# Designs tried in a protein design chat: VH-VL binders against Lysosomal-trafficking regulator (mv). Part 3

Target 1, 99 residues: Lysosomal-trafficking regulator (mv), of Drosophila melanogaster (Fruit fly) (q9w060r2686to2784)
Amino acid sequence: SLNSQILYNFAAKFLPVDGEIEGEIIITDLKLYFLATYRCRYFNVNCDIANITEIWLKRYQHQETAFEILLDTNKSLFFSLQNADDWKIMREVFCDKIV

## First folded at step 20 (VH-VL)

Design z2 (from n6 with light chain S31K Y92H)
Fold by ESMFold2, fold request of step 23:
Parts: structure tokens; sequence; C-alpha cells
Structure z2 (fold): chain C 99 residues (1-99), chain A 119 residues (1-119), chain B 107 residues (1-107)
């Protein structure tokens, strides 16, 4: 059990190549979690923030509300947020990783 | 059916410790973030702590940070709250709760266990 | 930390009357707002989540509305079992916080 604090909790979509998955993002001081609302193949997605190498700000449906996370394993995770305030917070939290 | 059963409450003196257990059944325990919420007698609800589904990310209210430790054993479907350095203001009914979604909004609550901190 | 302020503190009404309960947030919580009912000696019961969705098994007389900072719980026609304390709760920002409660009591 890590001594981690939850800081933020946002409604989000996870955007794998084959779908669009409703859920929520929870950010702690050490990890980013995506929790799908309903059971599916992407039910639990998470990464250590220390393993994030780059974050790319993206548009989704012509809105600047999305980001793509590149991990040190060369896998990427693509998310969209449902409101601008949450997206601004994500930019601030991860400003040192944004390319 | 979803069932949450708290135990371990009692009367203790200030500065002492207690451990609370919450036994869960009727759902896939390790799909959910689990919470403790407390209510002082005659008062409102206060969120206390949460732990991630895998036990790796505990988080605490400021009022208990550094004194309480939340943990879970997914093999036994059990949530724990270790309460150290207890104070009179920790006197409350302690509920364990699971979320309607996986992480928040509490759709199932235990019946609670009373912790009384007094001389 | 987001403070939720409920009003009124006490609402004295008769069975069959309409109850309107308010919850105001210190900053926007979007629609990340829930309502709970609690009777003496019992655990709280989830009524409304995501501002307006009724939880499973909740009677249609309960409805929620609002977004941002201002939220309302409405009970269209009070039944005897509805006299209880009601709490709002936000999940937008941690720590999770509850309002102080509105007591709905029989006049």
Amino acid sequence: as target 1 above (99 residues)
Amino acid sequence: QVQLVESGGGVVQPGRSLRLDCKASGFTFDDYWMHWVRQAPGKGLEWVAVISYDGSSPTYADSVQGRFTISRDNSKNTLFLQMNSLRAEDTAVYYCAKGYYRGSYFDYWGQGTLVTVSS
Amino acid sequence: EIVLTQSPATLSLSPGERATLSCRASQSVSKYLAWYQQKPGQAPRLLIYYASNRATGIPARFSGSGSGTDFTLTISSLEPEDFAVYYCQQRHRWPLTFGQGTKVEIK
C-alpha cells in the first residue's frame, strides 16, 4: 500500500484505436488511473506518473480537450475530458511533461 | 446481495489505538475503491479515507492524515482502518462504503461501528 | 477544498407538500453532485447521483437538478417516510465533502 494522495477526479473518455470508453480519471501524486464505468477489456487502466515520458495536447471533435500520454514502454494512452476546466487542471498538473 | 459489515468499535481513552474491519460480500470487492466515512453523534457526515482497488493508493482527510492508515486484503474481501493517537473529536460512527461507480457516490453503506474516545 | 452549503437548515412541512432543498458549492462541481437521505440510527441512502439521476429503487417523487454551483433536490409530495435529514456530496475535487444537512420535519 503506497502513501499516495488523490488530488483530482474527472469524467473522461478513454480512446483506444477500436473504441470510446466512458469512465473517470483519478490522479494521485504518484499514479494516473482510468476506471471504466462498465466492465470491458479496458476496465482498469493505470500508469505511474514517473513512467510518463511525454504528453501531447490534442484536439478531439474539434475541441482542445484531449491528451495523449506516452509511456516509457512506448505504449500510449489517449483520453478526452468533458469540460475545459478539467482540461486546464490536467495541463497544470502535467506541465513539465507536455511537449 | 451487497453486504458491508463493520467491526472493531468500542470505548477507548485518548491517545490509544483501534483497528476497524469491514467485511464485504455480494460484489467483486477488488473492482472498487473503498471508503471510510464517519459521523459524530448528532453531527453530519465526514469523509475519512479511501483506498484504490489494488490497495496501492490510500488517501486521507486532513483531520486524520498521519494518524490513520487505510488498507485492504482483497483475498479476504476485507477493508481496514488503523486509528492511532485517537482524540475526542474522532468519536463517531464509522461506516465503510462502496461506490455506485467504481470510485465515488456511495450506494452501499455498512450499518457502522461506534468509536467513543473519552476518559 | 469545496464547501457545500445547504439551505434551509430545517424545513417544516406536512405530508403531501412539496419540499425544495438547496445545495450551493463554493466553486463549480459541474454535475458531480449526489444527494443522500438519512433517518436516525441508519446509514445514509443514496437518492440522486450526477445531479439528476435517481439511484436504483428511489421513488419518482425524488428529483434532482442543477449544475455548477447551485443544486436542488425536490420531493414532489412528501410521504411519512420522507421526514429525515438530507445531505449533498460532491466528487469533483478531493477531499470528498458533504453539505451540513437539511432536516425535513413534520409541521
Scores: ipSAE 0.439, ipTM 0.831, lowest interface PAE 2.4, mean pLDDT 88
Fold by ESMFold2, fold request of step 23:
Structure z2 (fold): chain C 99 residues (1-99), chain A 119 residues (1-119), chain B 107 residues (1-107)
Amino acid sequence: as target 1 above (99 residues)
Amino acid sequence: QVQLVESGGGVVQPGRSLRLDCKASGFTFDDYWMHWVRQAPGKGLEWVAVISYDGSSPTYADSVQGRFTISRDNSKNTLFLQMNSLRAEDTAVYYCAKGYYRGSYFDYWGQGTLVTVSS
Amino acid sequence: EIVLTQSPATLSLSPGERATLSCRASQSVSKYLAWYQQKPGQAPRLLIYYASNRATGIPARFSGSGSGTDFTLTISSLEPEDFAVYYCQQRHRWPLTFGQGTKVEIK
């Protein structure tokens, strides 16, 4: 019924407490997906953009290339981007949610 | 031995409908976003549509938005393209394609199925 | 929408020669660019992804380079099987777009 529109792909790492998972982020107008490169416990991660309450810019390995997404369920998702241009785009696209 | 096999092409009149199927084998189908890409005779490649691995997020090229519907049945390893209100400019070979790392570089393509829209 | 412009439209060369194909994007696509080969009556074949990485099973004579807006596919020494049409494709922003193609033909 509702047609989504894919806006961006970002090469990214998902950073759970216990690991570092290579993959990509795909952003549509409705959802954010993380697709791990290889089968693992965090193979498919996604959230509705409407459920994102805050985005916090973070450092990872001495670089300001990471962000933490806080959901309305009090859960969070922590990512680092592998490409500096993608990080700038993410900040512009989600500027209304950045704290 | 990844294999993608399209079917359902043919000759139809403008304004009619046609459904394309793509049967997949040799990989875990519901790990991948799946695409349709078309090529008009003697022309280049045009991306048409994509659908997320779980079937919940379809996206379309502007040229087909509102007329075509991409869907998938993961229990049958099958991708679909429902094409309504067909126009002459939809005449093309239609390929289904899978992403290299689940995403959007197309490492495997089907053989293609020809759709001809002619009055 | 990002427009990819390939040049030249046709490249007429002999086996053993070096081929250099260009792809220019209307805005930056970072390194999110792929190259495909297509022979008549066949589906495209992925050659290069992420600007410079060879796909599985692609011979070492194929190489890609570039970032941002300017990209190059190089075939270091043409083999008879390399005479085909080559397409670039970006995945930086949607919709996904392809260049119009460069035909590499035998002289």
Scores: ipSAE 0.360, ipTM 0.813, lowest interface PAE 3.2, mean pLDDT 88
Fold by OpenDDE, fold request of step 23:
Formats: C-alpha cells, structure tokens, sequence
Structure z2 (fold): chain C 99 residues (1-99), chain A 119 residues (1-119), chain B 107 residues (1-107)
C-alpha cells in the first residue's frame, strides 16, 4: 500500500569510516537505497527519506562531490556522487534538507 | 545452481487478467532486486518492471504502468507479475530476471513464459 | 528514456572471423552498459557488464569497450555457437532500456 516508485538513481560511493564502497543510490518516493556492486558488510544500506533530518554537502578527495545524510536516529550516511549531473539533481531533490 | 522458473503464461482475451509467478532458488532471494523483461514474438527485449529486495519499491515501464503489478514473497522466494487490462501488444515471452549483485544488469533469467493476448 | 541504437541490424560472417557490433545511446550512459547474447528459443545471457567487464563464464573472445554514448562488442574469432542475436542494455537511467538487437548470422 505504501509502495514507492524509483525517481532517481545515482552512481555513488558509500563512505563508511573503514573505506569506500562503489554502488548506486536509488531514490524512490519514500526511500533511499544504496546498492553495492559486490557483497560486503555494507550490502544493505537504506533509509526512509522521512527520517532524513539534514543533509550536509561535503568534500571527498578534494572535490565537492560528497554529502552526509543525518537521520533522526542520530546515525549518518556518507556518500560521494560520481557525476556532475547527478550532483545537481541530488541538490534539487533534497534542497529542503540541505543545510 | 541459480534457477528462475516462470509459470502462469497462457492465452487470454484482451481486457482479461493473468498472473505470472517466478520461483527463485540457488541464491539469497531477498538480497536482490528482481525484474520482469518481456519479448514479443520475433522482437527485441523490453524491460517491464522492477521491485526492490524488500518489496516496497515497485517501478514500471510506461507501457504497463497502471495495468501491471510486480510483487514478491520473500518467504517463498517467489516473484509475481499481476497483469490486468491485457492488450494485444502485451503478447510476449515474459522473463523474470535477477539483478547482478543487486544492480540492474541481469545475470540470471528464467526460461520465460508465453503470454498471448488475442481475441 | 535513453534510446539505444544497435548496428548493423544483421552481421553475416564466417566462423573464425572478427565480429564488431555497435551500440549508440541517445545520451550518455557513462559505462553502465551491458551486452547480452540470445540464441533461438533461449533466454538472454549476460556477456558484458559495465561496458567492458566479462560476466562469469564468458569466453575471452568476447570483449566490450566504450563509454558515454558509443559502445562496441567485439568477438575476436567467431565460434559456431556465437551466431545469435546480441542486445545492449543501459542501466544509467530509469527506465532500463535495450537496443533493438544485432543478429550475427553465418555467411
């Protein structure tokens, strides 16, 4: 009943404290998924968009291509986008949450 | 070891409904986004629908939006395609396909099940 | 949607010859392009993903190249079992789309 259609997809890296994982961010009406390109401890990363409190734009490897998602659980997800077009789209989509 | 087995195809009249099943085995089903891809007789491949591993995020091609419903039962390792308001142009072999490492390449396909919509 | 156009429509070659198949995208798909092989009466089989990575079990005679809008599948030396229809597919943007296919047939 609360199904969510895919709206956007971005080539991305998930940036946990212990490395980087290549994959894809999929944004639906309700959820954000990160799909890793291989099986790893971060294979299942997702969050409800409603639980996103803030998004901080950040630098990664000296480029302004990263962002940190803060969740209402006080946890965060750190990502880097690989395409300029995707970065633009991301900022537009989440403009109300970007600090 | 990986197997996808479609079933439920057949001949139906336009406007009717049909449900396809895809039984998966040989991999952790609930880790993967699953897809339906169809192929009209003598034609190319057309992506139809995808559903997230948790079953909460279905997405459809425009050609089937509003008529088809993709769903899954992870407890039964089964993917479904409910097809309503069928049209002649829906005539095709329907394949269930597994996403490659959760991506949207298709590393495994079922044998396909033929759906024929004809008056 | 991103339209993938394959060429040629039909490629007639003999065993042992080199096959070169083209797939062009209406807009950039980066490297998110796959190639599939389909034989009559069979489901497609993944050959190449991410433009140039061979899928598991795919012979070395198959290779993919390209990025952006122009991609190529090369079969260095055709084997009898390679005569089939080949499709490209992009996953850069939704909806997922396929090329119309190239038939590699025996001369």
Amino acid sequence: as target 1 above (99 residues)
Amino acid sequence: QVQLVESGGGVVQPGRSLRLDCKASGFTFDDYWMHWVRQAPGKGLEWVAVISYDGSSPTYADSVQGRFTISRDNSKNTLFLQMNSLRAEDTAVYYCAKGYYRGSYFDYWGQGTLVTVSS
Amino acid sequence: EIVLTQSPATLSLSPGERATLSCRASQSVSKYLAWYQQKPGQAPRLLIYYASNRATGIPARFSGSGSGTDFTLTISSLEPEDFAVYYCQQRHRWPLTFGQGTKVEIK
Scores: ipSAE 0.778, ipTM 0.939, lowest interface PAE 0.7, mean pLDDT 94
Fold by ESMFold2, fold request of step 23:
Structure z2 (fold): chain C 99 residues (1-99), chain A 119 residues (1-119), chain B 107 residues (1-107)
Amino acid sequence: as target 1 above (99 residues)
Amino acid sequence: QVQLVESGGGVVQPGRSLRLDCKASGFTFDDYWMHWVRQAPGKGLEWVAVISYDGSSPTYADSVQGRFTISRDNSKNTLFLQMNSLRAEDTAVYYCAKGYYRGSYFDYWGQGTLVTVSS
Amino acid sequence: EIVLTQSPATLSLSPGERATLSCRASQSVSKYLAWYQQKPGQAPRLLIYYASNRATGIPARFSGSGSGTDFTLTISSLEPEDFAVYYCQQRHRWPLTFGQGTKVEIK
């Protein structure tokens, strides 16, 4: 979509089963993007927000700075944010999906 | 060597249109979100628009929403800004800018191209 | 839209002096703030990102600090090449916005 509105950027790590990948999250009103800092298998990750069924708030390294996004395909994306303030903002942005 | 070269600026009357091009080289163009930033003569910087690496998610400053269209052709390493219904306040040097980490903070800027909207 | 207000508008100093530039945001931008340097006739150059991280190739005399609404760029000992206009820029909420600039000039 050529009319999506970008709302936020957050420094983030993407946490696939096989790694920990530095990058940033960009949230629009329609999509969530993860852009890895360096070329890797998960260089460009994105999903449509409409396909998100649930968001689970998680701890990472003993801090409440992470979240897991469950998609309508039963796949999930696990992210860790750089600080607790960003995690709280993400919580507010997606409050209707958090369980 | 990262290079961004803008072109298409000129003098136009209010209400007319211009298209700006930005040719990119020295980096993998379709890895990056690309921006337009403008600077009115003697004034500060104003962000204008951004487009996602695949061209699917454009976003605009309120001052240009509905009048300007950002787009890209990744096969030609080229960023575009279609500027319609130009106003005197659109007079500025227009810079093409590349994000530092792919979509954030502008680490490389072109030389700029001047757009003057005057009767 | 988040407004960034820089102060002072002009800072007149001599080489070797310490420069302190302020940027205040109308609402919190967390640490998502960058600083740029612009010399006449040139495009801006990125100095600091994420409030305090120096960009590649930026000398150690440049440092950034702050979070939330109050940010500072410090040049610990001015060199002749540091006399320029400095802009802050936030990337927390869209649209992206810049401060109006602080000119650092030779006294």
Scores: ipSAE 0.419, ipTM 0.809, lowest interface PAE 2.7, mean pLDDT 88
Fold by OpenDDE, look of step 20:
Structure z2 (fold): chain C 99 residues (1-99), chain A 119 residues (1-119), chain B 107 residues (1-107)
Amino acid sequence: as target 1 above (99 residues)
Amino acid sequence: QVQLVESGGGVVQPGRSLRLDCKASGFTFDDYWMHWVRQAPGKGLEWVAVISYDGSSPTYADSVQGRFTISRDNSKNTLFLQMNSLRAEDTAVYYCAKGYYRGSYFDYWGQGTLVTVSS
Amino acid sequence: EIVLTQSPATLSLSPGERATLSCRASQSVSKYLAWYQQKPGQAPRLLIYYASNRATGIPARFSGSGSGTDFTLTISSLEPEDFAVYYCQQRHRWPLTFGQGTKVEIK
């Protein structure tokens, strides 16, 4: 397997259908991880960046800091970033996948 | 009862290699990112390396980048630190540390293993 | 990297007194700041995470406050077992970094 080193981390909320989870997004060369700040059932939220087909910019709680990651498996991951600076960085990093 | 037990420390000459092991128990090992943190004698704490729960994302402090390799065997609940090209400044107690709820705080630490690099 | 500067370097107090420890970050770490306690010959122990949350099993006399660049660890009334070195740590940006520590010693 290929190794990937951490490039960025963003304070974020994971937004599953049943609520919101505080944590952080970690971006590596190859993968995106979400690490929850507290114990919950969403411990293994991650995806290969290569499997991301599209990123849709979204609104969450009247803020334009959210985005939905669409995967080639037809699954999606919905996140909201907590910091404006991180949002800017995220958009730059994934600019080629943002629609 | 979470336990982390480091082993493999000792005295080694500069330029040599050493491998540290950390045996974990009392928690679901493969759910957590694991870290190495070191402490030179009489000095403060220095983060050394992290590895993701799936073992695919190792990341290092600049001070050890290119010389140290962090890895894990989830089937054996063991964390490793392969240390190559050791330097005198690598002398420290090396702690393995568990991520707090998969975050980058450390809620559990081993008792550490001493690595002494000297001629 | 984000540099954490702790002050004072040494704090000499008596049991029962209030201890106030400072940790200043070179840039904002939001609330992603932890405090650890380390007693002689022991591994560090997590006291506070996310600036103000007490870790499991930590006595109420320990409290954390602050956000951005300035953080404080307060021990409301020192117990004999509280004399130790205290470290702050940030996880807002990689690499993870620690402060240089504050030693709380008995007067």
Scores: ipSAE 0.520, ipTM 0.905, lowest interface PAE 1.3, mean pLDDT 93

Design z2 (from n6 with light chain S31K Y92H)
Fold by OpenDDE, fold request of step 23:
Structure z2 (fold): chain C 99 residues (1-99), chain A 119 residues (1-119), chain B 107 residues (1-107)
Amino acid sequence: as target 1 above (99 residues)
Amino acid sequence: QVQLVESGGGVVQPGRSLRLDCKASGFTFDDYWMHWVRQAPGKGLEWVAVISYDGSSPTYADSVQGRFTISRDNSKNTLFLQMNSLRAEDTAVYYCAKGYYRGSYFDYWGQGTLVTVSS
Amino acid sequence: EIVLTQSPATLSLSPGERATLSCRASQSVSKYLAWYQQKPGQAPRLLIYYASNRATGIPARFSGSGSGTDFTLTISSLEPEDFAVYYCQQRHRWPLTFGQGTKVEIK
């Protein structure tokens, strides 16, 4: 398929330096979307998976439930997943990018 | 208030094409993933397709993959469903649906437009 | 895909009675389950989302419960306008799927 087909959706928090935003991550073949549940500065966050250079597994609130996406632009996106099953899936999906 | 208005339905022969339009109003259209859901006569609901708010990520049910194309024009607040290679089993009322809280629940639906594929 | 099976297929009740509708998923959908009401000739209407949250404008007599694979929609006291077909829908995994529906009809 040439389309960016949706593969997974995860309940997630976007963790910018200035706060915590509840929302949903949608993973497609080509893109990762974060959809905030409310209108805010980070209402629409997305990136091309191809632009992801590395993914670092991180701790958030003393739990191994977060990950940081490093982009080729030297920007990063920090997320925390709320469901253990989603966490497992995430690691499988992005296993080739996890350092 | 939120309003979704489908159009473009009609009677077509198998193998033909048809395009459905859904005009949205009453909300910030380009903030929401939009869906098509269909319902064959006397049958249940079947999810057909979704498209991201930016129009770059369409996803389809297996039953229509390769034949249908979902797209949108955010400047016109319009959702489209291009249906090619239509089959008898595509006969249904086609609804456009808006996601609730930007998720994949559907809080608003159009009135639906009937597509009949018959020889 | 996740298959949602609703039961019963038809529920015949009288106004004022309690209606209990079941939706069972072939695998866990966590709480990502919605309920819709559809009347003849009309589009579906969202009743419940995230298993137990009433959508805006939905009367209190409608309630949802459950998690994982078993979900229930309850109408505490049926009103005449509640006789319709009810569908469950999951959004935990793609593709999105609906149950086959339960028809609540007047006895």
Scores: ipSAE 0.811, ipTM 0.943, lowest interface PAE 0.7, mean pLDDT 95

